VHH binders against q9y6x5. Designs and how they scored, part 426

Target 1, 379 residues: q9y6x5
Amino acid sequence: LPPKLLLVSFDGFRADYLKNYEFPHLQNFIKEGVLVEHVKNVFITKTFPNHYSIVTGLYEESHGIVANSMYDAVTKKHFSDSNDKDPFWWNEAVPIWVTNQLQENRSSAAAMWPGTDVPIHDTISSYFMNYNSSVSFEERLNNITMWLNNSNPPVTFATLYWEEPDASGHKYGPEDKENMSRVLKKIDDLIGDLVQRLKMLGLWENLNVIITSDHGMTQCSQDRLINLDSCIDHSYYTLIDLSPVAAILPKINRTEVYNKLKNCSPHMNVYLKEDIPNRFYYQHNDRIQPIILVADEGWTIVLNESSQKLGDHGYDNSLPSMHPFLAAHGPAFHKGYKHSTINIVDIYPMMCHILGLKPHPNNGTFGHTKCLLVDQWCI
Short names: E, the ipSAE of ESMFold2; O, the ipSAE of OpenDDE; V2, 0.75 times the mean of E and O plus 0.25 times the DockQ between their complexes.

## First folded at step 19 (VHH)

Design jb17 (framework vhh_7uia_1; at its last look DockQ between E and O 0.75; V2 from the best seeds 0.00; counts 0 for: unsure alone 64.4 < 65)
Fold by ESMFold2, look of step 19:
Structure jb17 (fold): chain B 379 residues (1-379), chain A 123 residues (1-123)
Amino acid sequence: as target 1 above (379 residues)
Amino acid sequence: QLQLVETGGGLVKPGGSLRLSCVVSGFTFSSYHMAWVRQAPGKELEWVSTISASGGYTYYERSVKGRFTISTDNAKNTLYLQMSSLKPEDTAVYYCARTQYKYSGEWTPFDPWGQGTQVTVSS
């Protein structure tokens, strides 16, 4: 009976949505399991980096997925939302599904978690779906449960990814109570469907389930724009990523580019790579550009045009608006326990413990999650 | 081969209503998120509304929220936009298009687009 784990992400699920909206199905899940109210994620607080940090236990500088848009100066390769499948980008770390399925008599399954349709270290998830946002939650769940029940060697680790509430958070902003209430109710119904399906298939009592997210969302406004074109001509740099953390590759002397940007806006911090605050753990990778611009919360860096974003993320990871939650249920977890805070990198060593896997070197601290687990002393 | 045909445009007085239709062929309609976009005279293209492939999620630009309703009929391979309380500012050519949501958090409309249908709101 090897232990089994299903890791679920609802993208962009801000931690305080739990306090500000009703989630009867998620609250029932939490009541019979554990809640971590506040997960401190990694900088930058974007989708690709934080999903990879969950499954590697590493800061972005260490796993190499440092943004949703990247450039590698040595190889001249580009990474983007439409060009994310080159193993080159992913190979600086070993995600948990690779380690899991390389064990004797184990396999891994994936429904659209970032990276699971890429052959990382020549190893792709044993069962997977290519990313397609049009595939329904029901179809993703049906595939995952089929694989959990019917695979040889057995699937012991599975992932499930869903695009909401991130998509709605970007379009409406997290403070649009009417629209976000409707969206979050639908997400709670999906959680109810997940639990019901697992019960009907006889999986619920012996499967460990983690429901979490990669980041939160903050409100943006047409009144909070930083116009980069007003400060510097396009010809002086290559723009690798724009907002809310711009990645600037100088085409001229970098001190000259820095000086043109330094006083561009009081709502933006400009860093030379070596001056990036140490608390970000965001310096020691060649994919991090020589200059980054970090907008204040709710501010949007634009070129010479308006922004249509009403919500965004990617800001300083100390901001509560950037933090998700974590809930879990299953034989490894206590029932009815609430925990205040963990770091997102702590999830990886906890998952390795649950699965009986030897963790690779990582930045997580197993001690931070001990109180969630029935087999540990909580001190 | 691939075809998206918009109909239902026309001239209407302020406060009036129109229903736009987009009939599609040459691809599996239910495999794609669908969008309405519009272009007013002398303006850039503006996103209006998106509906998810399953029909479970709808998204509206702020200026049309509460006035426009996007829907689909999968049996007829048809996308609809019900427009009510029309204003002169809604005057535009309306297009339907396929779209996808990316991990980066952006909707990406892509070819093919329809030929468009003109909506004119004037007294």
Scores: ipSAE 0.525, ipTM 0.852, lowest interface PAE 1.6, mean pLDDT 92
Fold by OpenDDE, second read of step 20:
Structure jb17 (fold): chain B 379 residues (1-379), chain A 123 residues (1-123)
Amino acid sequence: as target 1 above (379 residues)
Amino acid sequence: QLQLVETGGGLVKPGGSLRLSCVVSGFTFSSYHMAWVRQAPGKELEWVSTISASGGYTYYERSVKGRFTISTDNAKNTLYLQMSSLKPEDTAVYYCARTQYKYSGEWTPFDPWGQGTQVTVSS
C-alpha cells in the first residue's frame, strides 16, 4: 500500500509555547515521534504565504503568494480573504496535494488548508471542504479521517487546518498567560482527539502525521504604533497591505514617496523593492510592490485607526517569536528524536520523499530533515 | 428570512448590570460564530465580543474584559451578553451579528444585522 501522510496546521502556534505551557497529548505524540523545536518560516510571516511555502517548498517570491493581501498591476486584480479563489494567484507553483492527486490510484483530501478549495493547474483535491471557520475541528477531523480510511482511489495525502491559537493570540496577545493557557489547553485536547480517532480507526500505526504551524505571535501594544498619516498624505499612495509589513503602491513619483517614509519611524525599515535584503527572498515577483515597510518586532503600522490586536505576526522571519514548531509521528519517522531547527521550505521535499513523489523544483533541502526519517542516515 | 433581534437594553447606573439577548431565526444558530458590536453616538462601530459556533472559544475587547460575558443557548437560538460593572463609556447601541474568522486574522461580519438595542449608562 502506498504511504499516507496527514499534514496538520494549528495557525499561529509559536514554538516556545512548548516550553512555557503544558501539552500532555502533544508531548506523548512527540515522545512516540519526532520534534523540530524551531522552524524558520518564510518572509513575510503571514498565513497564506507560509502555508503555501509548506506545501510547495518555495519562497514567497517564487510561489507568488507574497501576502494575505496582494495586487497585480498588470491585471489590476486584488487578492484577499474575500477574493482568494482565483487560480491566477496560485498557479505560479504546484502544491503537493495537486502532485499527489495527479498520481495513479491516489487522491488528496483537504480540510480548509489555504488554497485547497481552489483548482490549481486545473486540479483540485478529490475531497475538500470550503473554508468555513464555523465548522468545528471535530467535524473537520471526522471528514479527513473518513476520507483517509474509506476513499477510492485511496487518499494518500490529506491536510487539516485549524485557526487556533492564532485567533486568540491576536485578541489576547501571546503574553496573556491566563487566556493563552486556556486556549493552548484546548489545542492540546484537540491533538488528543486527533490521536484517539486515528487509533480508533486503526490508522495510527500506518499513517504519517505532521503537526506544525505557519508562524508564531508577538506581543503588540497601543504604545508601539507607527502612524503613516503622520509621514505622508494618503493621496500619494495606495496601501496594498498594512502591518507589520506594509506594501506601498505610489501614486506619485516613487522616490518622493520613499523620501517621505524613510524617516517616518526609528522602528520601521523602508525598502525600495530592489533594496529588500536578500535574506528575505522577497524581491523577485511582480506582486511585491515598489516600496515595503517593515516594522520592528511588536510595533504596529497604522493609519488613523488604532489597532485592536494585542498580538500580531508577519515580522522578520529571523525572529524567534515568529517561528513555529514541527512534530511528526508514523512509520517514516524516528521515535523520541528531537531536532533543533529546519527551514519551513524543507518540509516539502521531506513530504515528497515520504509519499514517493517526485518534487517540483523547490528551495528546500532534504538533507535538513534526514535525521527525522528512519530510512535515512543522519550525519 | 434571516433575522436577528436584540433586546435587553435600557438605562442603568454606573456599576449596574444588564443582560442583552439576541434571538435569531432563519438559520441554524450553532452553525455560526456570533458577535456583539456597539456604536456610540458620533463614534465608529466597535467590536465587543465573539463566541465560536461550538461555544468553546470566547473573545473580548480589552475594555470589557472581565466585565462582560458572552454566551449562547442553542435550544433557544439566542445569543447573550451579560454586562456587569457598567461604565458611562459603555453607552451605545448594541448589535448582534454572525461573524467569520478569516485566514488573515480578521473577523468579518455577515449580513443581516439586527436593529440593535440601546444601552445607556448614566448617573
Scores: ipSAE 0.837, ipTM 0.939, lowest interface PAE 0.5, mean pLDDT 95
ESMFold2 (binder alone), look of step 19: mean pLDDT 79; pTM 0.808
OpenDDE, look of step 19: ipSAE 0.373; ipTM 0.717

Design jb18 (framework vhh_7uia_1; at its last look DockQ between E and O 0.42; V2 from the best seeds 0.00; counts 0 for: pae O 5.0 > 2)
Fold by ESMFold2, look of step 19:
Structure jb18 (fold): chain B 379 residues (1-379), chain A 123 residues (1-123)
Amino acid sequence: as target 1 above (379 residues)
Amino acid sequence: QLQLVETGGGLVKPGGSLRLSCVVSGFTFSSYFMAWVRQAPGKELEWVSTISGSGGYTYYERSVKGRFTISTDNAKNTLYLQMSSLKPEDTAVYYCARTQYKYSGEWTPFDPWGQGTQVTVSS
């Protein structure tokens, strides 16, 4: 009779979409469960880092997935979308599905959450799908529910990842209400399908379900470009990641590169690694490059070329536009409760509590999520 | 051997309709996203529309939205573009191409893509 948890991410789901668009199915889910209106995510506000922060409870500097594009100077390894499966990158932390399936009589299942098709500490999710973005939500859901209902040892922790509204947010921009309304309506229908499927299989009443996201989205434009080639010859540095947080590996004296960049644009902050603001918790990892450039909201760093994205994320994690939401339903959660804010790293110790797992050392605070849970006294 | 073969182009009067087809071989069609891209005389390549191989998700360039419909038949490994309300400005060579969406929010470069089919909209 172990407790079970399904963790669902809709990538790029900005918190204020809930206020600005109609979600009849998600609102019914929230009404019978809990809502956290804003989740403060981790800097940088990118997909790989924030999904790993959810499942480890760690800041990016601590779990080692510090960006969507990384370079390790000692091993000369590169991390990218096309080269993300080397356990080297993931092994600085232990994600919750690994801890879960190492317990007696427990297994884990995954439908495409970042990292779940990687053997982290020689342990890959017990049941998983290799990442393929063209696989429908229905197929992901069918695999997850089959594994939740028919596995021995039982699946007690499952994950499900979906690429929208991130893909459409990048392509149209969050301010394109016509296209975003259509996209968000489809996502709400998928949430309705998820709930109905769980009810039909007899899972709904005894499964804890978290629906959340990794980050939001902000509007970009061709009027808000920062052209690096206008400020510095590209031969003076190696570019590890570009926008909106550029990762700069100097090829000449670091101070000379910094001085060429520091006044490049009033819409960009330039940091030596040791000068990165402490509130970012983004300094103490060798994968963080010696100089980072942080664009202001809605600004795009380019190399003398236009950008085709109309929306982007990765900006300062204090920006409301970068914040996702969290909703949850199940026997562990109150019904009809709304909470204003938690930190994204708080999700991990809450999940460990629900599953009866001892959390690894982490940056989350269990007390921040107590009011969501029926077995806790609210502060 | 990866191959994309476009057909269905031709001459059409303004306001008319055409359906383009792209038959795919050498890879599992449903495992990718497929796109239509066009090049008008003297112009750069212009993205037109993209669809998931499962057929569930579609994206359209602003100028064709509401007039063009992208679709797939996975049993036949075939991509379609139904074009209606055609304008002289739609005159171009139309190519089909393969892409994929990644966790980082980037689309892979188009690879492979076909030889194209000519669409001409004129009186």
Scores: ipSAE 0.650, ipTM 0.852, lowest interface PAE 1.5, mean pLDDT 93
Fold by OpenDDE, second read of step 20:
Structure jb18 (fold): chain B 379 residues (1-379), chain A 123 residues (1-123)
Amino acid sequence: as target 1 above (379 residues)
Amino acid sequence: QLQLVETGGGLVKPGGSLRLSCVVSGFTFSSYFMAWVRQAPGKELEWVSTISGSGGYTYYERSVKGRFTISTDNAKNTLYLQMSSLKPEDTAVYYCARTQYKYSGEWTPFDPWGQGTQVTVSS
């Protein structure tokens, strides 16, 4: 039988939650599998970009999903969570579910994972849910496990996505111990439900399962705001994306706009597109706007509007608060092994290896995950 | 085939309490996130509260936090909103709906809606 892999994402699961909160089910999962304590994600540390990086192994500049909100100046198209169905935005890369779907006697399944309800390169998973965040987490779990258990051709790659603890992190802030404890308890229970269901279906021993996330969460405050309206007239630019990384499309001379913004706040770095630090791998795409603003950790860029968020993400991808974790279980993985760090783009070549797929060119390094795999030598 | 029916609205004095109910038919209640939204005269639709079908996750708009409690009875396919310490500013037509989460951190209602129930807070 071909190997099977389920990729699970809890949006906004900050890595150090594992140290600061109790996860009986997840810890049991880890005990019988592997843990990567910190995953360095891609810049910007947002949902769409990082989820696409996981399944493509590419930096954002390469796969073309460079933010949750994008604008293409040539076509004048907009991308957002309410307008993400145009293959135009996704076709700059080939995600792993498409690669898998195109194999003989295999099929892909998806429950709410970004991009999975869009025909990418004219290919869509055999089994998928149209993205609808109103669908309960349990319903998503039921569908994905049903497809894994009873499909023809068999589902060999599946994705599952949940919006927690991101939603709660935004609402309560990651430092709210009371509320976050409650939320994270429920997340752990969902992991318990997942494991139980897989066992009940007889899938547990043969299915490879990866549990990961796209980014972490940092504490925000009303005392840490950067008001752009104090620095520049709104008529001088179009805002494509706002916080904590603002994408600025000048309506006047770019240099003039830059000069008005460069000293706006000591807690914000302003970059011309060509001056964006190389370490971000966030320069070589036309969808990146001429000017970007990057707020310091915990600072929020606003207009003449108060932020209601007590937590946010999207900051520098070197910040530990932005880092998720990765846990895995199944025949491909060791038992009881912990690893310190990998890059989020390293997940793709690992998944391709597990599934026996030829990877597309990517930015991942298979060598970084060898120690997790039973069929590889760990050096 | 999908139907939501809100009840429980009425006239109440400031500081008073009301309990709204929303009976759902045509779909499995526990399979969705449900929300209360409200619209005051001349104002835009405002999100009030969200609860997961399992009841494990609850969310509140800042102005109602601590005063309103969202809950469910899955056996009855009924959504509740317990409102306390009501204020004139809470006057609106209240609707229940399935809800969608935006990555921006916002909740929006998902069709279909109910007919709504009028809540009036006045001395």
Scores: ipSAE 0.068, ipTM 0.605, lowest interface PAE 2.4, mean pLDDT 94
ESMFold2 (binder alone), look of step 19: mean pLDDT 82; pTM 0.828
OpenDDE, look of step 19: ipSAE 0.024; ipTM 0.422

Design jb19 (framework vhh_7uia_1; at its last look DockQ between E and O 0.01; V2 from the best seeds 0.00; counts 0 for: pae O 11.8 > 2, placed apart)
Fold by ESMFold2, look of step 19:
Structure jb19 (fold): chain B 379 residues (1-379), chain A 123 residues (1-123)
Amino acid sequence: as target 1 above (379 residues)
Amino acid sequence: QLQLVETGGGLVKPGGSLRLSCVVSGFTFSSYWMAWVRQAPGKELEWVSTISGSGGYTYYERSVKGRFTISTDNAKNTLYLQMSSLKPEDTAVYYCARTQYKYSGEWTPFDPWGQGTQVTVSS
């Protein structure tokens, strides 16, 4: 019987929330499984790129989802979260659910993971929900468990996506202990409900479950704004993405645009594409614009107006505030093991191993995760 | 034709209560997020509260949390704002509006809007 895997993302779940708040249900899940305390995600630390990195094992420059807002100069296509369904954007990689469901006697299911309602390489998840953030966690869970229990061919890989604590992190900021405590308590209750339903349906002992996230959250402030319009006229460039990593397509000489921007703020780094730090692995894709602006942690790039967000993400992926966690439980995983850190791209080859899939070429390192797995020698 | 119709506004004394209603037609209420937004005299629009169409998830502006309760009745296609411990600074035109939360962490612009209902808190 092929092994089964459920991959769950709680968007914007900063790793240190685990030690700063109480999670009785998640801690019980961890006690019976494994924890990776910090997952180093990919730059830029945004939702679409990092969710695709989890399921492809690729850096953003390699899988082509390089931001939440993108432009392709050859095709003149625009990508945004209101215009994200064109397979063109997704087709530079093969996500694990496509590989999984193309195997004999296997199917894949999805409750709103980014990309699962898109026909990538003419292949859409075998069972899926169209994205709609108003659909409750309970309804998403009901669909996933129904598909895991009742599908032919059987669902062997499933995804489940939830928008919190990202939504509340943006709204309140991670330093708002009153609101974040309430929000995180509700999320812990959802994890408890997930585990309880898997037990009641007879799935718990034989299903591998990964609970992770795409990024963390940092505190923003009206005292930390970078007013782009005060440095450069908007007629000199096309703005592809704004904050905290702005993507700038010059309309005039690139050197002139660069020079107008480079002294705009001491709290912003301005990079010509060729000068983007190698450690970002964020250079070799045409969707990365000729100039990017990278704000310092907690700084917001604005077009000469205030920001409504009190928390944000997208910053340098070396920042601990940008890192999520990973917890896992199931027959493939040890019990009660804690690991300090992995790279987010390492999750893909680990999942392929668990499912018995041949991974596509990727940037992950299986050795980083082998100590989590019962079938691996870890010395 | 999309319509949002607010009712329940009026004049109340400080410390009083009001319940605002918003009856919705022309779209599937449960497929969206619904919000209350207010505009005090001479001020910009201010977000008050948001609820998922399923009714299970709510958000409040800090100044109204604990005093206002947003809710829905999906059978009646109606959004409510239960307002208590009202203060003079709560005086505003209150609008109901539709929005959606996106993967990017952004809310869509409010569309459609109601016509608004006046709430006046005065001795």
Scores: ipSAE 0.659, ipTM 0.848, lowest interface PAE 1.5, mean pLDDT 93
Fold by OpenDDE, second read of step 20:
Structure jb19 (fold): chain B 379 residues (1-379), chain A 123 residues (1-123)
Amino acid sequence: as target 1 above (379 residues)
Amino acid sequence: QLQLVETGGGLVKPGGSLRLSCVVSGFTFSSYWMAWVRQAPGKELEWVSTISGSGGYTYYERSVKGRFTISTDNAKNTLYLQMSSLKPEDTAVYYCARTQYKYSGEWTPFDPWGQGTQVTVSS
């Protein structure tokens, strides 16, 4: 029988939550599997881009999902969480569920994972939910496990996505011990439910399960705001994305717009597109706007209206607060092994290996995950 | 087929309490995130509170936190909003609906809506 893999994402699960809070179910999962303590994600550290990087192994400039909000100047199309169904945005890469779906006697399943309800390269998973965040976490779990258990052809790759602890992180801030303890307890309980259900269905021993996240969360404050209206008139530019990385489309001379913004705040870096640091791998795509603003950790870019968020993400991907974790369990993985760090793009070639799929060209390094796998030599 | 019916509104003095109910038919609300929203005269629709299908996650708008409590009764397929320490600024029509999370950190109502129930807080 072909190997099976379930990829699970808890949006906005900051890596150090594992150190600061109790997770009895997740710790048991880890004890019987593997843990990567820190995953360096891609810049910008937002939901759509990083989830697509996980399943393509590509930097954002390469897979073309460069933000949660995008604009294409040629077609004049907009991308957002309310407008993400056009294959135009996704077709610059081939996600792993498409690769898997195209295999003989295999099928893919998806519950709410970004891009899974869009025909990418004219291919869509055999089993999927149309994205609707109103659907309960339990309902998503029920559907994905049902498909894993009763599908023809068999589901060999499945994705599952939940919006917590991201929503709570934004609402309460990651440093709110009282509220975040409550939320993270429920997250751990959900992991318990997942494991229990897989055991009940007889899937646990044979199914590979990866639990990960796209990004972390940093504490924000009303005392750390960068007001763009104090630096430049809004008539001089179009705002494509706002905080903590703003994408600026000038309506006047780009240099003039840049000059008005470059000294706006000591807590914000302003880049012309060609001057974006190479380490971000965020330059070589037409969907990246001519000017980007990058706020320092914990600072929020605003217009005249103040943000009500107490936590946010999207910052420099080198910041530990932006890093998620990865845990895994199943026949492909060791038991009781902990690893310090990998890159988020490294997950793709690992998953391809587990599933016996030929990977598309990608930016991941399979060597970084070898120590997690029982069939590999760890140097 | 899908229906939401809000009840429990009325006139109350400042500092008073009300309990709103929302009975759902045509679907199982425990399969969804549910929310209360309100609209005061001449003002925009305002999110008040959200609860997960399991009842485990709850969220509140800042101005109502500590005063309002959202809850569910699965057996009755009913959503509740216990309101205490009511203020004149809480005066509005209150609606229940399924709700969607936006990556902006906001909750928005999802069709269908009920007809709402009027809450008036006045001395």
Scores: ipSAE 0.642, ipTM 0.861, lowest interface PAE 0.8, mean pLDDT 95
ESMFold2 (binder alone), look of step 19: mean pLDDT 82; pTM 0.828
OpenDDE, look of step 19: ipSAE 0.000; ipTM 0.265

